# VHH binders against StAR-related lipid transfer protein 4 (Stard4), part 12

Target 1, 199 residues: StAR-related lipid transfer protein 4 (Stard4), of Mus musculus (Mouse) (q99jv5)
Amino acid sequence: ASISTKLQNTLIQYHSIKEDEWRVAKKVKDVTVWRKPSEEFNGYLYKAQGVMDDVVNNVIDHIRPGPWRLDWDRLMTSLDVLEHFEENCCVMRYTTAGQLLNIISPREFVDFSYTVGYEEGLLSCGVSVEWSETRPEFVRGYNHPCGWFCVPLKDSPSQSLLTGYIQTDLRGMIPQSAVDTAMASTLANFYSDLRKGLR
Below, E stands for the ipSAE of ESMFold2; O stands for the ipSAE of OpenDDE; V2 stands for 0.75 times the mean of E and O plus 0.25 times the DockQ between their complexes.

## First folded at step 4 (VHH)

Design T11 (framework vhh_etentamig_d1)
Fold by ESMFold2-Fast, scan of step 4:
Structure T11 (fold): chain B 199 residues (1-199), chain A 124 residues (1-124)
Amino acid sequence: as target 1 above (199 residues)
Amino acid sequence: EVQLLESGGGLVQPGGSLRLSCAASGFTFSSYGMSWVRQAPGKGPEWVSGIRGSGGSTYYADSVKGRFTISRDNSKNTLYLQMNSLRAEDTAVYYCAKLSYWQGSGTYSYFDSRGQGTLVTVSS
């Protein structure tokens, strides 16, 4: 199987993890963030879930690599598509702003990205790949399998349920308490910012 | 060139205490956060504690919370780790590491910014 098949299967496996395996990390307004120890690295697999007042295609189009992501995402400071393999498949390089008064300095990620149908909706997922070029302004982080599931609500098909799985190794020697604070806040802010960006 | 030199490690019995020091040079010490990272034999690096450049905010791994205290003396360009109630599980090489704390400053390779380490052995 290809990288896209393995990545998709891994995200579907995360999506099938039972509720009792998760612990609430943050609950704010219309978003809940959970976490559990990662099986990929010495950190956490985060899960976030909330309702969007928009249809699946528009929600995922704002998340996947494309022209709209930087318009609303406060954390992401640049996004370059390095290679297109297929319409729904690319390698991208993106950067993130520093956090917590630069205790977490700006990061750079190089990810394989894949978007595919899932049930009545879509899955947009990614995983970091090796890339030799580095830029001195950034610390190269590593995303273990991550992704966003978006499916229509049964009783309200103009609304959708957005569920994210984020598994990021920020690298370096950042305090885990700072990582945990930043990750929970980043996911809550992701939902808040995306809701404002959807027009 | 950033230089970090750890000292203060040694053999100590369980329940004992040690104070580690890290002498820093080659950068404006007070402008950067600092951390302690340890690596036990056969294991990957584990972050232990961090402190902001001003000394105002400190952070600790759950495994050492309540037992270890990080501090700094910016007038001496020195970072400290006071380790109390030491356990066998604390046996490791302890490294001093530089964190990026400047607004808009470039990134720093934390591996390139860590010292040579000081060995702490906790055994009877």
Scores: ipSAE 0.000, ipTM 0.099, lowest interface PAE 20.9, mean pLDDT 81

Design T12 (framework vhh_etentamig_d1)
Fold by ESMFold2-Fast, scan of step 4:
Structure T12 (fold): chain B 199 residues (1-199), chain A 124 residues (1-124)
Amino acid sequence: as target 1 above (199 residues)
Amino acid sequence: EVQLLESGGGLVQPGGSLRLSCAASGFTFSSYGMSWVRQAPGKGPEWVSGIRGSGGSTYYADSVKGRFTISRDNSKNTLYLQMNSLRAEDTAVYYCAKHSYWTGSGTYKYFDYRGQGTLVTVSS
């Protein structure tokens, strides 16, 4: 139970970081991706933000752990729920596709996931946990606290604002330029893929 | 404590219509996606249709798209499947399934619970 409280508080802290601390990493139509040095590890905390033409519950339902995620997310290649505690809380194992002609080989993550109300919207967040079983075809990555805030747009009730915080240690020997390129592109692709999945 | 009870199956002529119902209890119905899964004689299970907890999004297998309509009444804790233009190939036991999350996907390993099913026979 303490893990869900700490995780939620950490994400709310990220959400309060001042605008001038972020540097633009990638900007495409309808999505901006920023980053700043992580305080958790030797890497970056990424922030992405964009408007969704859908209501909060519908957007977060597509993001939360579940088999529906695989219907639209090009990066995620498998998702298994290992333990389900409550409707909004589980431990999941998921895998990601190789990137940049396999310079970044497929990764595997085991995350605690928690979805909770936030203001007029929702927060779906996660953090990697210890899991002894490994599969040799994957490199075990590690997600420091990460999550997605979704809140209604004031004066546009059929639309919502989706803000993500991603803080991933891909591990292994990967050139920093490859990590930087992949992370920014992954977040931009997340938005375009999700928008298609909602239709 | 979760219970799903299907009803509405029966014998129907090709081209006919039938409406299946699933009465749910033991969980907060509106918080979970629901699916219909069918199993024809001698075949494995086939996902047919899914609906979100809110009822806002529906999903269909290509084999039933345009003919079947999934819906729910959250005030009555009931899931429905309206089946139109029925074909002999639709003959199967139809199961109501509860998802682990608010999703419309029909993959078997993500169903928390499944009912006992109701038989639909399409025959002249």
Scores: ipSAE 0.000, ipTM 0.174, lowest interface PAE 12.8, mean pLDDT 83

Design T14 (framework vhh_8k46_1)
Fold by ESMFold2-Fast, scan of step 4:
Structure T14 (fold): chain B 199 residues (1-199), chain A 125 residues (1-125)
Amino acid sequence: as target 1 above (199 residues)
Amino acid sequence: AVQLQASGGGFVQPGGSLRLSCAASGFTFSSYAMGWFRQAPGKEREFVSAIRWSGGSTYYADSVKGRFTISRDNSKNTVYLQMNSLRAEDTATYYCAAKYGWSYLSGYESEYDYWGQGTQVTVSS
């Protein structure tokens, strides 16, 4: 099977995990972050969920690889599309800012990205791929299957529900407490930054 | 403080059965993978079995596969090791250990964060 089919099926499996399997990692007024041990590596599968005051297409267009992502995402410092297959499918290379006073140094990721319809909404998902070129100022991280589901809210068609699954191996020698702090904060910040970026 | 208290060891004849328990306190048990390791006098500590935080995935050393069963009860903060068809070579001090998260490296001693003080198992005629 193709990469896009396997990736989509994996994200749908994550989306079907029952509530009782998740543990709350961080809860703020407008977003909840959960996690559970990953089955792919010695780390966590994170889940985040919150309401957006915008329609599905506009929310996902700000998240998927494109010209608007860097305008609102404080964590992402660069984004290059390395290969274009379709408007909804590419390989991208992106970098992230250092975190916790550079205890987590800047990372670089090379991901296959795919956006597809899901129920009444959209799914934008990704997974890291092998890429030989490295930039020495960055540590190459690895994203196991990750993605964002966005569906319309019933009885509130101007709003949508955004659910994310993030499963990142930051690599390098990082204290686990730093990873835990950074991941939960990054996901909460993603929601607050995106909400401000939606015009 | 974190504590792992192993119990249930004792003397048993070859072919017999024994059930070990490890009671955990001082951490969120349901977020940790649990493992059993053993050490015979004059030998290095070796992996026996491990179980994921949810109880869904289990790992076994080849020497115990089919004879030992690991299980856990998150409501009691306890992990168990059911040992069947015991052999003289199973004689050792058995240790329970906890690691945060789950990985395919659950068989490696270095992956574990917390260790219990052990319980002695002696298999002899």
Scores: ipSAE 0.000, ipTM 0.107, lowest interface PAE 18.4, mean pLDDT 84

Design T2 (framework vhh_etentamig_d1)
Fold by ESMFold2-Fast, scan of step 4:
Structure T2 (fold): chain B 199 residues (1-199), chain A 125 residues (1-125)
Amino acid sequence: as target 1 above (199 residues)
Amino acid sequence: EVQLLESGGGLVQPGGSLRLSCAASGFTFSSYYMSWVRQAPGKGPEWVSRISPSGGSTYYADSVKGRFTISRDNSKNTLYLQMNSLRAEDTAVYYCARKYGWSYLSGYTSAFDYRGQGTLVTVSS
């Protein structure tokens, strides 16, 4: 199967995982973050869920590779589209700021990205790919399959439910506790930042 | 010592059915996700199906959805794959695997803790 088909199917599998398989990692106002051991690497698959006060198309347009992402995402410091296959399909390179007083130094990721319809909403998903050029100021991280589902709320169509699955290997020598703390905080911050960025 | 032993393969005609079994020993079977993976002649490995530790959640490759059913019996430490409406394209060696990951860049073996020796399924007239 193509990479886009395999990636989409993997995210749909994650979205079908039963509630009792997850453990709460962080719960703050209007967003819950869960995790479970990853089947891809020696780390965790994180799940985050919360309500957006906006319609599906506007929410996903702020998340997918494009000019809007850098306007609101405090973690992301650059975003370049390296290859463009179709409007909804590309390879992108992005960088992230250091975290925890630089205990986690800035990272760089090169991801295949694909956006497709899902039920009455959208799925924007990605996975890291091989890319030979590296930049010395960044450590190359690796995203195992990841993505964002956004569907309209049943009783309030002007609002949407945003569910994310994130599965990141930060690489390098980082204490496990620091990785766990950073991942949970990053997902909670993603929701608060996105809510402020939506207009 | 971890051991996985597949059985139930054989020759079957198109449209037929087979039930594969995998006997697990040497670990707490009920604590692990289990998978079926197949490898057709001359091709790379293809993930087929996965089941949660309790058996409450099941996942399938698009090529087998609606035709194959994964199940487990934790009291017998056994994993099953019920295969219906078999096609020539299902011909492969089927492997029972523990902790199968999906990687677009990594080789087949890097995703497994353990796998069995496989059981051959041939779908032919």
Scores: ipSAE 0.000, ipTM 0.115, lowest interface PAE 16.7, mean pLDDT 83

Design T3 (framework vhh_etentamig_d1)
Fold by ESMFold2-Fast, scan of step 4:
Structure T3 (fold): chain B 199 residues (1-199), chain A 124 residues (1-124)
Amino acid sequence: as target 1 above (199 residues)
Amino acid sequence: EVQLLESGGGLVQPGGSLRLSCAASGFTFSYYYMSWVRQAPGKGPEWVSRISPSGGSTYYADSVKGRFTISRDNSKNTLYLQMNSLRAEDTAVYYCARKSGWSYLSGYTAFDYRGQGTLVTVSS
C-alpha cells in the first residue's frame, strides 16, 4: 500500500509539471512526445499525449498487466505476472524486442504495477523493483516511476485522453543518440499500435 | 447484466456468404469497441475483427482481411459480420465479444463478456 501511494503521488506530480518545462521530442499525427531531464537518473522523463477513440476502461485494460497487452504492443515480447496482490496490483516481468538493428539488445524489466482511479478516469503506473532471477538472453533494464493517465473527453464521451510518463534506464553501453531516437519512436508507435489493438 | 446474443450461422458452401448478427443489451453499446472471435474445432480462440465505438475504425486478422466486413448499428445495439468468399478453414463457432477488463476473480481471459456463439460450417 505505501509503495502504491508513493508511486501514485509521484505520477500526479509529473502530471502537474508546467508546460514550459517540456520540450517537444517528436510530433506526428495524433500524438505528441515531449521530454525533460529526469530528476531520478541521468536520462529523460518522457511525456506522450493523444486522443483514443475508446472509453477509459477499455484503453487502460489494454495497457495494464493482463491478456490484452501482448496482442497489440509490438515492443513487448513477453509478460508474466509474478505476484498478484489484488485486482489492481501486481509484480510483473516483461521483455522487449531489440531496437535499431539490435544496437539496443532485448531488455527485461520487473515492475510493481498499480491501477487506481484518477478524477473521472484511471491511472495505471509502475516502477521497477529488485528481482534476483535474471535471464541470460536479456539485459535487465530499470523503469523509474512511469504511468498512463486516461480521462474521458467532456465534449466527446466515447473518446478519452491518454497521457503517458515514461522514465526508462535501458542500462548497458548504448550511445545516447540511439536511446533518444528509440524512446521517442517507441512512444509514437505505442499510440499507433494501441489504436489498432483496441477491442 | 451484460448480454450478447449471436445469430446468422449455418451451413454454407465454399465461396458462399453469411451475415452474422449480435444483439447487445445491459450496457451502453455505443461506448465500447466490439469484436468477433472464433474457435475452430479442437483449436483455441482466434480474434477475427474489431470495430471502434463510432464505427469509424475497423481492424481485421490477416486470415480474413478483404473477405470479412465488421459493422455496427448503434441505434439498434447490434454488431454485424459480413463474411464473403468463405473457405473450409473459416469453419468455427463465432462469438460476439466485449472486452470489459482484467479481473483476478475471473482469471486472465481474452474476453470478460462473450455470447453463446453461432456455428458456421463451410462444407467441403
Scores: ipSAE 0.000, ipTM 0.167, lowest interface PAE 15.4, mean pLDDT 81

Design T4 (framework vhh_7n9e_1; at its last look DockQ between E and O 0.04; V2 from the best seeds 0.00; counts 0 for: pae E 16.3 > 2, unsure alone 64.7 < 65, grease 29.6 > 24.2, SAP .67 > .668, placed apart)
Fold by OpenDDE, look of step 5:
Structure T4 (fold): chain B 199 residues (1-199), chain A 125 residues (1-125)
Amino acid sequence: as target 1 above (199 residues)
Amino acid sequence: DVQLVESGGGLVQAGGSLRLSCAASGFTFSYSYMYWGRQAPGKGREWVSRISPSGGSTAYASSVKGRFTISRDNAKNTLYLQMNNLKPEDTALYYCARKYGWSYLSGYESAFDYWGQGTQVTVSS
């Protein structure tokens, strides 16, 4: 589908953004999170990067829609595949837990998901799509083009470099400062949780 | 539409065994945490067991640890609960549930969006 090609190209463009355009939002021992104003909405595009102690295929299998994501991702509380187009392309619906002492209520997302080869690794990317069915217990969030690049380390093929680009509109009535803080921390926690899940 | 249908309950003597099944439909079963809960007469619902989508992670209430085993067959969209060494205090209506909320420590903390009608388990002394 044309959407997959556009999505891939968009993420590749994000991946080509110069280093000086990013500002550090959070830096912990094993992961760095940057941000820059998004061109898609009134928020930030986040860049996260960290080394994973596993091969590319296994890392991406844990991230992409599948049976493993909920095993380790504490933020994701449910996952359904609504449509399958091919093995690496689907529409998924997922929910997230509330955050920050319920300042951020649970969200629901409906995303087109696409995984494709990129260089010696993989790109798993997605973007929210319109979906008429709603559940009142969730606020519908929206992911602008986002994704994860995973490539093997040149000096250590058993390890991978995981780079994420995230620009999520949580919508609802949330203080922007809380959203920004939550997003940076969430991305850092994502890496931590994934590392635990890969053990 | 999401459906959960429990079966396998019945009357059993203390020390006996039962195996419960839960047939799931209307959602991607293999991607969801699944739970067993129960409700005894005059008591509230309590958490019994949970299993991760892959089946690689399981947890149990302290009252059933070592006696109950939760499992799943994702190819059949079916959840199971093997109950051994049953006690009269295990008498309850047993429910399977899908969780939309998250709690690592408890499955019943405002977390279920769907549950079945339940299957009755009665353990006689």
Scores: ipSAE 0.033, ipTM 0.441, lowest interface PAE 3.4, mean pLDDT 89
Fold by ESMFold2, look of step 5:
Structure T4 (fold): chain B 199 residues (1-199), chain A 125 residues (1-125)
Amino acid sequence: as target 1 above (199 residues)
Amino acid sequence: DVQLVESGGGLVQAGGSLRLSCAASGFTFSYSYMYWGRQAPGKGREWVSRISPSGGSTAYASSVKGRFTISRDNAKNTLYLQMNNLKPEDTALYYCARKYGWSYLSGYESAFDYWGQGTQVTVSS
């Protein structure tokens, strides 16, 4: 099976996990973040959900690889497309800022990215791939299957429901409490930053 | 290879204008924060201006604010600096730079990872 089909199926499986398997990790305003142990690594699979005041295509265009992502996503500090395959998939390299006064130092990820239809909306998903070139200024992290489902709200089609599944291995030597704090907070901040970027 | 090539410098009278260009290659230009910096004789490098990947967010050093305008054309992989009302103290070697952009928590300027060789701007009185 192609990497894109396997990735898509994995995200759809995550989207089917029953509510009682999740534990609330953080609630901020109208954004909820849950977590459960990951099946992919010694860490957590995070789920986040919130409403966006924009249509699916524009929301996903701000999340998928593209020029808008760095304008609003304060965690992401660079984004390069390393290989183009088709309009809806690529290999991208991105970096993230230091967090908690550099207790979590800047990271670099090299991910396969794939965007595809899902119900009346879109799924934009990714997973890290092998890439031999490294840069000593960054710790190479690893994203296990991750993605964002975005569908129109019923009865409010100018709005969208955005649900994310994130399981990032930050690698390196980081206190576990810092990892847990950073993940939940990062997902909540993602929504607030994206809302500002859309408006 | 990443390359940044500046052009458009020259000799100009005080009060005049110049437009600098920076041609970029070897990276995904449209996804990068881009900067202009300068180095006057006998001084260290100083930043002048920055622009976000989409071009929607710009910032300037206080010494040039209101006189200089940074812009970009992502279709042509080109960064620009429009310099108006030039003063003798603007005399410097001007260079464009790429860095890993704006940081999440601190807004810390990261180290620039690539610099152009620069284009000389000389402002006579």
Scores: ipSAE 0.000, ipTM 0.276, lowest interface PAE 13.1, mean pLDDT 84
Fold by ESMFold2-Fast, scan of step 4:
Structure T4 (fold): chain B 199 residues (1-199), chain A 125 residues (1-125)
Amino acid sequence: as target 1 above (199 residues)
Amino acid sequence: DVQLVESGGGLVQAGGSLRLSCAASGFTFSYSYMYWGRQAPGKGREWVSRISPSGGSTAYASSVKGRFTISRDNAKNTLYLQMNNLKPEDTALYYCARKYGWSYLSGYESAFDYWGQGTQVTVSS
């Protein structure tokens, strides 16, 4: 099967996980973050969910690889397409800022990225792939299947529900408590920053 | 390979204008924040201006605000700096740059920038 089909099916499987399997990791006013042990590696699968005051297409256009991502994302510091297959499909390399006073040094990820229709909305998903070129300023991290579902709200079609699944191996020698703190904070900040970035 | 090639510099009299260009290749220009910086004779490097990937957001150093305009053409992978009302103090090597590890929201900056060879601007009094 193609990598896009496998990735899409994996994210749909995550979206079908029963609510009793999730444990709250962080809850702030307008976003909830949950986690459960990952089946892919010795870490966690995180879930985040919150309402956006914007339509699906605009929300996902700000998240997927494109000209809007760096306008609002405090964590992402560069974004490059390494191979472009179609408008909705590429291999990208991106970098992230250091975290927790540089206890987590800047990371680099090389991901296959794919955006596809889902119900009345969209799914933008990714998974890390092998890439031989490394840059000494960065530690190469690894994303197991990750993605963002965005669907219209039934009662308010000008608003959408954004649900993310994030499953990141930061690699290197980092205390587990620092990883846990950074992941929950990153997802809460993602929603706050995106809400401010939407036009 | 990432390349940034500046052009458009030259000699101008105070009060004059110049437009600099930067041809970018080897990375996804349309997804990248771009910068103009300069280094004056006998001085350190300073950042002049930045532009968001879409071109919708710009910022300027106080020394050039109101006189310089940054713009980009993503279809041509080209960055521009329109310089008006030039002063002798604007004499410098001008270079375009791409930053890694910087975010305007977090204020975090890396030690890692890529910039071109530069184009010389000389303003006579």
Scores: ipSAE 0.403, ipTM 0.724, lowest interface PAE 2.7, mean pLDDT 88
ESMFold2 (binder alone), look of step 5: mean pLDDT 81; pTM 0.813
ESMFold2, look of step 7: ipSAE 0.000; ipTM 0.119
ESMFold2 (binder alone), look of step 7: mean pLDDT 80; pTM 0.811
OpenDDE, look of step 7: ipSAE 0.006; ipTM 0.274

Design T5 (framework vhh_7n9e_1)
Fold by ESMFold2-Fast, scan of step 4:
Structure T5 (fold): chain B 199 residues (1-199), chain A 125 residues (1-125)
Amino acid sequence: as target 1 above (199 residues)
Amino acid sequence: DVQLVESGGGLVQAGGSLRLSCAASGFTFSSYAMYWGRQAPGKGREWVSRISPSGGSTAYASSVKGRFTISRDNAKNTLYLQMNNLKPEDTALYYCARKYGWSYLSGYESAFDYWGQGTQVTVSS
């Protein structure tokens, strides 16, 4: 199967994992973050979920590679589309800011990205791909399959439910406690920042 | 710097067993999922088995499921493939690989990097 089919199927498998397999990592007013050990690497698969006060298309358009992502995402410092295969399919390179007083130095990722319909909503997913060019100011990180599901709320069609699966190997020599702290906070901040960006 | 060295291949009769080893060096072995692949004469490469970094999760191609067992020893930086009930169709060059990423230009198998030189397995009837 193609990479888009395998990636989509992998995210749908994550979305089907039973609630009792997840452990709460962080819970703030309007977002819950869970995690479970990853089957892909020696780290965690994170799940985050929260309600957006906007329709599916607008939410996903702010998340997928495109002109709006950098306007609201405090972690992402650059985003370049390296190759376009189709309107909903590309390879992108993005960079992230340092975290925890630079205990986690800036990272660079090169991801295949694919956006597709899912039930009454959308799935925007990605996975890091091999890419030989590196930039010395960044450590190359690796995203195992990651993605964002967005579906309409049944009782409130002007709102949507956003569920993310993030599975990032930051690479380098970073204490595990720093990774754990950064991942949970980054996901909570993602929701807070996105909510502000949609207004 | 990254090296993968396979060993343990040989000639064996159908129904026999072999254990392959792959000695890894030049990277943090325990941080990577590892793979066994094979290439039969006149055919392309196909994946055989995968093991997670901790060894807690494994997967197998349908053709070898139930007969082959993948394992690893992270303290010794070594990957293993126990092959039981070998069939003539298992004849191939076997190699270990580290998966760096997914290939956007072709399938799952082309996402591997750091292939070893391989070890030949020949199964006679």
Scores: ipSAE 0.006, ipTM 0.209, lowest interface PAE 9.9, mean pLDDT 84

Design T6 (framework vhh_8k46_1)
Fold by ESMFold2-Fast, scan of step 4:
Structure T6 (fold): chain B 199 residues (1-199), chain A 125 residues (1-125)
Amino acid sequence: as target 1 above (199 residues)
Amino acid sequence: AVQLQASGGGFVQPGGSLRLSCAASGFTFSYSYMGWFRQAPGKEREFVSRISPSGGSTYYADSVKGRFTISRDNSKNTVYLQMNSLRAEDTATYYCAAKYGWSYLSGYTSAFDYWGQGTQVTVSS
């Protein structure tokens, strides 16, 4: 099966997981973050959901690999497209800032990225791939299937519902409490940063 | 190669209607934003309307809002512009456009380019 087909089907499967399988990890006014044990690795699959005061196309254009991501995302420090297969499909390498006073040192990821229509909206998804070159200033992390669904709100066409699934193996030797704290905070911050970036 | 072929233009009297079509080939149409632009003689090209890959989101220039409707059929690789209540000021060559790439290194932007000859719309009594 093609990587894009498998990835899309996996994200749709995550989007279909029953409500009672999720445990609340963090809840703030404008976003809820849940998690459940991952079936891919010894860690968690995180889900985040919140309303955006913008249309689907503009929201996803700010999330998928492109020139605007670094303008608003406080976690992402660089983004390079390594291979471009088609207009909606690439392999990218990106880096993330250190977290929790550098208890989590900067990470590097190499991901296949794919954006496709989903219902009345869009899905932008990714999964790490093997890449031989590493940079010594970064620890190579690994993203199991991850993605963002964005669909219009039924009675509010200027607003959309953004749902994310994040499944990241940060690698290295990090206390589990630090991983848990960082992941939940990162997802909540993603929403607040993106909301500011869309203005 | 990417190709966009606009058609459906013609002569119409004020208050009339026309439907433009744009047949796309050479890229994955269902993943691309599509738009319409127009250019009158001696004027700069102006934005008319855009539509998201799924067709779920549309945006219109203030000058055409409420009169024009953009739509797409992903099974036919075609985008449409339904133009109602046409005015003399709508006289222009209409161009179909797609977003070209989305890679950071390729300079991806939300701006559109156009291809081909366009289709002429003339609104006159």
Scores: ipSAE 0.000, ipTM 0.135, lowest interface PAE 12.2, mean pLDDT 83

Design T7 (framework vhh_8k46_1)
Fold by ESMFold2-Fast, scan of step 4:
Structure T7 (fold): chain B 199 residues (1-199), chain A 125 residues (1-125)
Amino acid sequence: as target 1 above (199 residues)
Amino acid sequence: AVQLQASGGGFVQPGGSLRLSCAASGRTFSSYYMGWFRQAPGKEREFVSRISPSGGSTYYADSVKGRFTISRDNSKNTVYLQMNSLRAEDTATYYCAAKYGWSYLSGYESAFDYWGQGTQVTVSS
């Protein structure tokens, strides 16, 4: 199967995990973050969910690699497309800011990214790929399959439900408790930042 | 290779409306992000609005939100900027710009690869 097919199927599998398998990691205004042990590495698969006051296409266009991601995402410091296959498919390199007073130093990721229809909405997903070029100011992290599902709300079609699955290996020598704290916080911040970006 | 031609500018009084058009030539127009920028006399160029290839996502500068609407017609290879409730401070040369697919660097202006010739908008009594 192609990388896009395998990635899509993996995200649909995550979206099918039963509610009782998740544990609440963080709950803030109109965003809940859950986690469960990852089957891919010695860390966690995180799930985040919240309502957006916008239509599916607008929400996903702000999330997928593109001209406005950096306008609202406080964590992401750069985004470059390394290989461009189609409008919905590329390999990108992005960097993230240091966290927790630089206990987590800036990271760099090289991901295959793919956006596809899902039910009445969209799925934008990614997974890290091998890339030989490294930059000394960054630690190369690794994203196991990650993605964002966005579907219309049945009774309110001007609103959508955004559900994310994030599974990031930050690499390096970082205490697991610091990683866990940063991941939950990052996902909650993602929603508040995105909501401001959609205004 | 895409060529952009902006049009629709003119003289209007405060509170008036204008519709700008940007006609694109070349294949694959529906694969381009489109944007509007403006440059007032003696000022730097500033971002106004942008629209995704499908038209599903739009974004506006705070100074124009609620007054301007960007739209596109991929069958006509054209992007539009509907400007309502015009103010003297909207006086500027308006430029349309295009970016193939989605390849984004920091900063609005640096994100766009192709630029059209401007169309002048003057708002005065």
Scores: ipSAE 0.000, ipTM 0.183, lowest interface PAE 12.1, mean pLDDT 84

